# Designs tried in a protein design chat: VH-VL binders against UPF0178 protein Jann_2168. Part 7

Target 1, 156 residues: UPF0178 protein Jann_2168, of Jannaschia sp. (q28qc7)
Amino acid sequence: MTDETRQGRLILIDGDACPVKEEIYTCAYRHKIPVRLVAASYLRHPDHPLITMVMAGDAFDAADDVIAEAAAPGTLVVTGDILLAERCLEAGSVVLNHKGGAYTANSIGAQVATRAIMADIRAGLDGQGIGGQKPFSKADRSAFSNALETALRRLK

## First folded at step 27 (VH-VL; from ac3 with light chain W94Y Y96W)

Design ad1
Fold by ESMFold2, last read:
Structure ad1 (fold): chain C 156 residues (1-156), chain A 124 residues (1-124), chain B 107 residues (1-107)
Amino acid sequence: as target 1 above (156 residues)
Amino acid sequence: QVQLVQSGAEVKKPGASVKVSCKASGYKFTYYAMNWVRQAPGQGLEWMGWINTYTGRPKYADDFKGRVTMTTDTSTSTAYMELRSLRSDDTAVYYCAREGRGYLWGEDYYFDYWGQGTLVTVSS
Amino acid sequence: EIVMTQSPATLSVSPGERATLSCKASQSVSSNVVWYQQKPGQAPRLLIYGASTRYKGIPARFSGSGSGTEFTLTISSLQSEDFAVYYCQQYNNYPWTFGQGTKLEIK
């Protein structure tokens, strides 16, 4: 009998502070896409043939280097790190942040430009609280799941 | 690999100026703000301000306004800090430091990469 | 301007033991605190941001906690390389300010 062709796609997770690992696993099971979870040290993960844990060690940027070296067309990278995101986009990956933001090589420059201008505006707010990230919300989780589904349908 | 390489040590007399350079490599220079922080001998860290590497607009700490100018040359990925009207209490190691989130990824204003430091000695 | 006050100024601890370093802000900074390590002749090294999030590549023996005005850096199972000066920084609002440092030295 003829085996059905599996898509040659790969999901790479930057495991550092990733709040959506379960959403990624669920989607990966449904689509039969392998997942590589990359971190400096061991992270608890499902015992499942699709899920591979890669421990990069404690060297500075070691986990990022592992992800960026694996990035290629047909890969999707989940990360909150702009430097890693840039490297992966240059390698041909699709990149998602944890809140469902999707980035391509063509889109990221304009997004950075807008945010750089906002940084100037924030600099004018002496004495006002401007620091910190908003807490990760249920809405963010839903947005991420939807963005992941959309990105996987378009992957390579 | 992200790297910030600063210009060499300087010895200056009171009233002079110093200009410290910070050449960045291994990342897109215009994606990350560059901060300047100094440390007097045996003392703690003091934030001097930052330069928006995309717009070229600086923000200065109040203690340095009027004496400091921060600029960039994006074609060489280099940030500059010039401190004028030097006094003996300006003797310090001057660091450039990159904001680690960059402009895109949020408002955690931590410094993930630092230059090696430039010692500026002001003595008569 | 938010003043960051660190205590103690010097902490003497034996290798293998736990060190607890304190940082207090003059007003609430939420969780917008950074911890740096600095060894003699070197630039500061980022350890923790957001009060409790370890930067990539930082060993698990470093942990941070706190919110509002009081923050703690804990270093468990101290190694010889951990003896250094530690600084906290707030990033809640401009200007960014640092604590005066805690020197962690071998007892």
Scores: ipSAE 0.603, ipTM 0.851, lowest interface PAE 1.0, mean pLDDT 89
Fold by OpenDDE, last read:
Structure ad1 (fold): chain C 156 residues (1-156), chain A 124 residues (1-124), chain B 107 residues (1-107)
Amino acid sequence: as target 1 above (156 residues)
Amino acid sequence: QVQLVQSGAEVKKPGASVKVSCKASGYKFTYYAMNWVRQAPGQGLEWMGWINTYTGRPKYADDFKGRVTMTTDTSTSTAYMELRSLRSDDTAVYYCAREGRGYLWGEDYYFDYWGQGTLVTVSS
Amino acid sequence: EIVMTQSPATLSVSPGERATLSCKASQSVSSNVVWYQQKPGQAPRLLIYGASTRYKGIPARFSGSGSGTEFTLTISSLQSEDFAVYYCQQYNNYPWTFGQGTKLEIK
């Protein structure tokens, strides 16, 4: 099989616990961009020429390593792991999180700074109900879809 | 790969101070908060506090407030925990532990990477 | 502080069998619960966060459930390497607090 990266564009999905795979597939079809789903084990995915899957195995960070090694300019990585995001950004990828956050090598530093300051503010609230991720909402899904569309339009 | 390597075991007298180091590698040090957790021999885990590795601001558990100081050296990617006025019941293995989500995608305050632990023994 | 109470203190189960560990919070902690595994002489190992999300690299036989004040860690089919001490932790309110642990031993 031909390496999808030869097309100059590629979407890499951190497949484990990704709630927005269907949105990615749909958008990928419109833009004719190949998608590589990476997970520890097999995940059901559409039988489509643009969609491929890599089973990385159960080893710790196996999937992350596969994604990071494929990361390059012209790739979009969808992940909820900051460490993986960092590796991919260093490789020249654009990164989206599941809630629509978009990151580049140039933007992530400032975004981290802002969030770090916010963490101190939250801590100052004495931690009353400050923990926990809210369930993935329709609003989150919509935000992601919009961010994905924007990112793919810019993907070179 | 991510690694947290702590300083070696310490033996202290009551009233003394101990400073444990935790050197981080394999990731951007200032992108993740660092926590400290201790475990007395044969006992459970006790959260001591965390430090914002970006701003340098710490948050201590009330039980340790006034007696603990958490600091970082970003140039060496090292976190430090100093515990003063040591007592016998401070004898424990002390762990540094990274918050897994980082600042960007935080709010789940789990500890994904741990140091190997530093045994601090306080005895007369 | 929020008190996390684990039960039982010791659980004896045969290899291949199902193990169910309980963690109760003194007040609601939503789904802000973490499960760790600890073996002798080692640091804790992250298993589950957000009450029910399995951490990367953790075998599928580990699962977490619950919300509010009642939480459960389930090991569907115990393997030899699963015998250890398990801790729950809440991160809903400062200070973060841990359960006292459940020792899972071979029956």
Scores: ipSAE 0.728, ipTM 0.900, lowest interface PAE 0.5, mean pLDDT 93
Fold by ESMFold2, look of step 27:
Structure ad1 (fold): chain C 156 residues (1-156), chain A 124 residues (1-124), chain B 107 residues (1-107)
Amino acid sequence: as target 1 above (156 residues)
Amino acid sequence: QVQLVQSGAEVKKPGASVKVSCKASGYKFTYYAMNWVRQAPGQGLEWMGWINTYTGRPKYADDFKGRVTMTTDTSTSTAYMELRSLRSDDTAVYYCAREGRGYLWGEDYYFDYWGQGTLVTVSS
Amino acid sequence: EIVMTQSPATLSVSPGERATLSCKASQSVSSNVVWYQQKPGQAPRLLIYGASTRYKGIPARFSGSGSGTEFTLTISSLQSEDFAVYYCQQYNNYPWTFGQGTKLEIK
């Protein structure tokens, strides 16, 4: 793709509790896509022309607001925050969770339909052991890397 | 921006029915389950069931099965709960509550937005 | 169904002090517990889910802990607005069930 097309893409990282920053940087270097790391305060990051740190300050939702205002078609947002993910999808971004789930506004309707049907099935059979924050695994890291690669190649 | 606005207070006699509405705004209604929870005066919270806002299929708590009907109207983003054969001990505030994970992100089942509550008084 | 038992029923604490509220499940619920705050005339307000994860915008003085059958909500430095009733809820098994509440009142 032309440099102009690659220049139009942007990765936004919700820096709060993101376990896959290194995977994002590696993929961004390969594709030459700029990365904006957003958090309330400073986070350690590589000194690299593609990586920009944005300190949003301590105001309630300041980091989320920075990310959501930057979200647009051609952006990819990495977040584990469900409310932020909703805002970014509505703005036209692709969203990745930390475990490799990839979502777009255009694909979300079918994905919701499938999961809504699964919710009925689970409610009719069982409701046990469904919830909870599972530990982040090495397999999750690999799944994320693969999903990120796929999502970036299809972005826009 | 997310809001759940419920219908107004009701006074009913034993044996009657009541239908409470819950109008959602500020989010995609069919992406999140809607739960119903009640609270008798001076008492704690009691889960009544939920409705799948995408499929329209409910799940009722056993204590209410046979007396409750939960429905939706997706064109108006409104959930309804009807309780029949009212008794004096059904006097309570009835809440709708959104399940915050939604169908897409569902690993933790918590209620993040609640309606203002609807007082239903059942008296003879 | 899983019974959630809260204790004490009423807890009297001075402003600026620590409050510790307990919630016990009749069987293991893993970490699938939610805490809500409710003030008179208001709907419940979500504080914590997953036993220990603060909901967005909840002050750091609120913390949750526990797993299995025993859970604790701690408020480390009570503010005047924190005097309310607190409920725990489990989401491990249907039906979803709540504790009876702990009223936190000024001593």
Scores: ipSAE 0.588, ipTM 0.839, lowest interface PAE 0.9, mean pLDDT 87
Fold by ESMFold2, last read:
Structure ad1 (fold): chain C 156 residues (1-156), chain A 124 residues (1-124), chain B 107 residues (1-107)
Amino acid sequence: as target 1 above (156 residues)
Amino acid sequence: QVQLVQSGAEVKKPGASVKVSCKASGYKFTYYAMNWVRQAPGQGLEWMGWINTYTGRPKYADDFKGRVTMTTDTSTSTAYMELRSLRSDDTAVYYCAREGRGYLWGEDYYFDYWGQGTLVTVSS
Amino acid sequence: EIVMTQSPATLSVSPGERATLSCKASQSVSSNVVWYQQKPGQAPRLLIYGASTRYKGIPARFSGSGSGTEFTLTISSLQSEDFAVYYCQQYNNYPWTFGQGTKLEIK
């Protein structure tokens, strides 16, 4: 790992349940940024010098620990897990969710507060089919790709 | 790592009340909703309600509204469920359960971490 | 409220075989279904949410499918530790409701 700071930038993918791997790889090729795909077990990925698969094993949260330990200034983490996101932000990473939402260590508490209030509002709506996230769309992929480009341009 | 540790088993007479505690550790307590689910012996699971750990506001299932009070103490990361006017058919294991993904990302109301359960026995 | 009905009540299957467990909702719940496994004396264990998304750390032999009113949990190549009671839950409308369970037994 003596080469981990050579490029100064690194993309870390929480690989379990990530729907935008192709978008990440395409962007990484353009920017020449290494990608570490982290999951409990093997995931198919491109045979490419920039792409590294890390198998964390079946220990509870082992993949999250691998990502959080690698997180540092100059890294970008893609995850849908709030606890992992918080750990990575505290380590100095940029964090994106799968729809291109970006967070900072300074804003995450206020964002959680806003969403907690929205949860109360949803709890008052019994007859409207309130459960479930919207299906992942083509517009979501485009929003993510744009957010990723913006984040990588500003990474550092 | 995330843990939910509940208070110990209780034996009650009909008409009494019980208050079960659930102490959370390994995550930010106010980032995730806390649910209460019970299971009568030999029966399935029954959702009782949840409490918003950030705002302190509960939502109760209709079958328990009027008899249940859910509260939190954020300074100790502890959720409480009090069930009043106990009947013999309230005999059950009571679980606290954390809503997965938290407020920030979550509109999927599944429960990823559960307490060990608290047996409440109500007998005349 | 939405009633979740599981079938069969008991399913006897040998290790190494495939098990198929069904869950039917009394009205459409979109894909807002969860599957849990519960062993005696233990809390439920989350397996699948969103009808088909495996929770982190859940083995690939567990898979879920369905939308609307009919949902299936499939366990390919059963392991001895998979013999338990399985519950479905909907989260489309309050109150959240569970099926009555399917007991998966060694044949």
Scores: ipSAE 0.408, ipTM 0.758, lowest interface PAE 2.0, mean pLDDT 86

Design ad1
Fold by OpenDDE, last read:
Structure ad1 (fold): chain C 156 residues (1-156), chain A 124 residues (1-124), chain B 107 residues (1-107)
Amino acid sequence: as target 1 above (156 residues)
Amino acid sequence: QVQLVQSGAEVKKPGASVKVSCKASGYKFTYYAMNWVRQAPGQGLEWMGWINTYTGRPKYADDFKGRVTMTTDTSTSTAYMELRSLRSDDTAVYYCAREGRGYLWGEDYYFDYWGQGTLVTVSS
Amino acid sequence: EIVMTQSPATLSVSPGERATLSCKASQSVSSNVVWYQQKPGQAPRLLIYGASTRYKGIPARFSGSGSGTEFTLTISSLQSEDFAVYYCQQYNNYPWTFGQGTKLEIK
């Protein structure tokens, strides 16, 4: 895909389940970086020249493909999907999860390893399932915002 | 693209064992847990257990403990489910299903990709 | 184990109409509920997780709601391809358990 924004900085949002869209918009305004929200269907978003949305359609993995195709050096991707993160990293993007953690080619494996081990520990302790979901906290939002700011300052 | 391909249909006698394979491709096999779910003809879905593809540690549903063994071969990205002491009510389509969050247990647990299913028929 | 009970067993609805499917848990499962769609001869397809989060690639006409013990899957405007069996599943407590399914058929 030929995209004029590939020559510049661009923020790509995996919009299907992103809890930090507002934080992204706010930061994008400060840095004057365009944002592309990608989702299967329409999502409410600010009417702002820097904010655009792409509706990928209902096809399975369509949104992921759109994001991955747009991924390139100079882009920052926000996603909680490890597989998508890997694709984007391979394309040269900077990738952040919703809590401000950075996915890197070298860190994904280690992160998964830790998670896998912890899964066994949890499963062996009491046999309990996932349990209640903790709401996305203010601390989480703050952490993400800080990480995003740092990432955007470094984004070439 | 992510794909789970299971072994072919099996016909077994009561008391026999069956081993179903599930070959994964399109992603790093050890990044996601593999679950097994079966479905008797015309019936609903029944969770059998999961295996940690990274550590190799399985967790079985109580109903299957002692009769089921889940294993993996990371070199071939293949998960296996062996069910022993088969009986007629074990007749079902058996599915492998990938846990979709990559061991993110504090969040959600869902099956995003499924094998095509393996029919196991137990008959005298 | 936690028993998931779906209702109705069969739901007849015309294309273009709204369908509402119910799933009740025998005890609280918080929001740890998944909805799947299954068509004949196919494996289940993930629709909703966390009770109300639509999975990527799933049409907007599908929505989930509920918490605790009562959950609902809603299809706002039924399409021809939506007629299938729908299952809810809890992942709050081992073992994971599924509802018995609701067959959505054309009226």
Scores: ipSAE 0.639, ipTM 0.898, lowest interface PAE 0.5, mean pLDDT 92
Fold by OpenDDE, fold request of step 28:
Structure ad1 (fold): chain C 156 residues (1-156), chain A 124 residues (1-124), chain B 107 residues (1-107)
Amino acid sequence: as target 1 above (156 residues)
Amino acid sequence: QVQLVQSGAEVKKPGASVKVSCKASGYKFTYYAMNWVRQAPGQGLEWMGWINTYTGRPKYADDFKGRVTMTTDTSTSTAYMELRSLRSDDTAVYYCAREGRGYLWGEDYYFDYWGQGTLVTVSS
Amino acid sequence: EIVMTQSPATLSVSPGERATLSCKASQSVSSNVVWYQQKPGQAPRLLIYGASTRYKGIPARFSGSGSGTEFTLTISSLQSEDFAVYYCQQYNNYPWTFGQGTKLEIK
């Protein structure tokens, strides 16, 4: 089928859950790669020829479905959703999480396992109830940017 | 689509036990933790604990330790919550709720999908 | 445990008007706050996470702000379907705790 996303490089952003959109735009400009921001409703984004947005609607999986349908070899997907990542990997996309971790079809299960085990360890160490989640840091952003750069160089 | 379907309403006497089930579908069950939250009639929400669906290890709120047991059956993608030594003040709607990030550390922790709730009534 | 206190207990607002709901934490919870909407007979629905990030599928009229101990949920222009009970929740420290809720009703 004639899908423009399969004919060239494309970055797909899971927009409603992405803390690193600015980093993506910056890298996209350098590499001259188009970006498609997908979200349920309108999100502010740069007025730039390389940047487009798709409003998927209010259904829970609407945005995910749009992204998954666009996923193909030559696309890079940025998402923190494991299920969406899995769908996109099956379609042949490169998938990065918000911290720059790359999902692969062969590694996603192992990565989840590691996260699950670590969650138990952390919960066990939280004897006094101090824990929770660490805020997304500048270091995380930097790590993502580096990973994105590497991924885009490989994207064909 | 992601769905959490819970077992039906229960009526119990004080001192009895209740076991509520939560069947998950539309996603890989072991990729996300399952939480349990209850709500007494006309009251707010109370977190009871969570269970690691991959390892089977639970983390209970202190208020329920010794009285609650959370388990999973990965073959049926079902989470269970058993509450023992029931009291009248245990009367509540009990919810299973999936954590939405799949054990991602350093990121947000939220309940993105909920069961429809199970009313447990404890009365003499 | 960290106590989450919501105010007011009940907020009466007319359709089309702006609603502002407050949530205060007894100690700093950074930005680790979630907002839920609950209608009668239904489970809570996720609205906002990370204090200010709108969840997918949530209308743009919903917004969250705040950090540390002070948090706010804002509905810019109330729709008929927005009248419900709203809860904040922190996930900074175990145990996870909820506010007591704010009932948003029609004026």
Scores: ipSAE 0.670, ipTM 0.898, lowest interface PAE 0.5, mean pLDDT 92
Fold by OpenDDE, look of step 27:
Structure ad1 (fold): chain C 156 residues (1-156), chain A 124 residues (1-124), chain B 107 residues (1-107)
Amino acid sequence: as target 1 above (156 residues)
Amino acid sequence: QVQLVQSGAEVKKPGASVKVSCKASGYKFTYYAMNWVRQAPGQGLEWMGWINTYTGRPKYADDFKGRVTMTTDTSTSTAYMELRSLRSDDTAVYYCAREGRGYLWGEDYYFDYWGQGTLVTVSS
Amino acid sequence: EIVMTQSPATLSVSPGERATLSCKASQSVSSNVVWYQQKPGQAPRLLIYGASTRYKGIPARFSGSGSGTEFTLTISSLQSEDFAVYYCQQYNNYPWTFGQGTKLEIK
């Protein structure tokens, strides 16, 4: 990739199902860091010089491929997709989930292992509400914003 | 890219057993649970169960308990589903389907990648 | 088990028009509903999860809504490739269960 953004800091947003886009924009403005929103189709976004959008199209994994291709040292990726997170980590990006949790190359395997073990407990919860995400709370947003701020301060 | 490739069509007699394979590629096999779903001809989808590809522990639907065994070979990234004591109403296309978000607690559980399906015909 | 009931069984709609598909659960499944599309001879394709979250790569014309026991899949402007069978599925309680499907056909 010969994009000038590779020469500096860049925030990549997995735009599909991202609940914290506004928080990202706000933080990006403060730090003067460009943001690239990537999604299959057009998403409303601020008309701002720091904000750009890439429409990857409807091809399977097209958005993920665009994000992964742009991933590099000096970039921060926001995604809830662990597979995409792994690809971006391999490329040298910093990766945050929507709740402010960080994926790291050293920790992602251990995290998956722990979750896998816990999934066996899930299997035993017959008749109980097993699935479902908690509504994204104000606390979650705050946690993400704090994590994002910390990550951007460290991003070089 | 993620791919799930299943074994070929099978024709079995009532009372026999069938073992369908699902070879996964393009991702870390043990990071995502594998589900099995079948579909009788012209009918809807029926969930059979899932297997934890990391721990090897399966969870079966009650309707199949005692007749189904799900296993994995992590060295070949392959999931297996064996159905025993076959009867005519077991005739169906059998799908392996990856659970999309890996192993998560209290999250959304969906099937994002599917095998191409394996037709199993049970006929006397 | 939780029974998922889809309606109508068959829906005839013209290209470019809006299609609305219903899925009802026998008991509350919160927002733990998935929608799949299936074409003849193919495996199902994931469209919506969490009742209203569009999966990545899915066109914007697909949307999901609902909570509790009533859910809806909407296709805002039907394209030729959208004519297929659509299934809802709950993942609130084991066993996971599917609706019987709605066939969306061209009018």
Scores: ipSAE 0.693, ipTM 0.891, lowest interface PAE 0.5, mean pLDDT 93
Fold by ESMFold2, fold request of step 28:
Structure ad1 (fold): chain C 156 residues (1-156), chain A 124 residues (1-124), chain B 107 residues (1-107)
Amino acid sequence: as target 1 above (156 residues)
Amino acid sequence: QVQLVQSGAEVKKPGASVKVSCKASGYKFTYYAMNWVRQAPGQGLEWMGWINTYTGRPKYADDFKGRVTMTTDTSTSTAYMELRSLRSDDTAVYYCAREGRGYLWGEDYYFDYWGQGTLVTVSS
Amino acid sequence: EIVMTQSPATLSVSPGERATLSCKASQSVSSNVVWYQQKPGQAPRLLIYGASTRYKGIPARFSGSGSGTEFTLTISSLQSEDFAVYYCQQYNNYPWTFGQGTKLEIK
């Protein structure tokens, strides 16, 4: 239920391991944009008219299918999953990763190429601590929040 | 919908070579590294190495260096593992396994999709 | 290389009960641990990565914990489909290494 259209602005959250849910909610309140938090099972979320929890069920990738089916022009998807990101871009969504990286169908290949080359470089470093994600920093949160604001203002 | 389909079982003599294929579908092959892991009968899992499907460069576990070659054919989305100078203790199920998250999203080296396995039996 | 040691070798537990599986690394691996389930004649199935992050589609009864050298996989309400062999893997340093497995028997 939007004010005027059935296809108003919408934020879709891939709830699996999303570290920036609070940043998304805060921004959504400011812009009055509905949010669907999608996961296989229940995730704790604010009791707020803009926030809807969608439990996609227990099938493998069921949450991804729910998100991709809802993706359309006017939607913004937050995900850490490149396969889901590609599906949503093809459907016309704006897609952000958890660190605020924005993607287009035309840019994602070059970004993957850069990371693939970095993977070779890391493989040449056989020392301690080569694996694992670095801690999600306050700078990462700020970068995401700024990217989200920019993307939402552009969202039509 | 991601699927990894491996070539069929092989019976080999000591000293021969085997080349196992792994055809990927349901995702962009060059976005995710491909690993090879083997499991001897009744034993645990042993990592053999991985191939960078974008650059074509492998990294081999030390125990296999000099005997293994990992390659890809990106036009058919297929990874290959060739093990040479086979010994009876190379009898195992050989798996291909995709690294999760892909190159873009980070460096957690877990395997989210696995092939069905290829039994290679080395006997005289 | 980092040796991953699992205990016990076999764990017999009744359905509905809680199972706790242990994995110990020979040196610190931070939180860079994966848990897999493997049933006879099948490939391993990913359960947990980063020591505690459940992979998508994995039931909530599976949970992981630990950091440094000691790690635990817990199944909070064992179902009949959960009997299998469970492996831990570290990804802190090359080569990636696996534990020898814990067989979970439902009885």
Scores: ipSAE 0.465, ipTM 0.785, lowest interface PAE 1.6, mean pLDDT 87

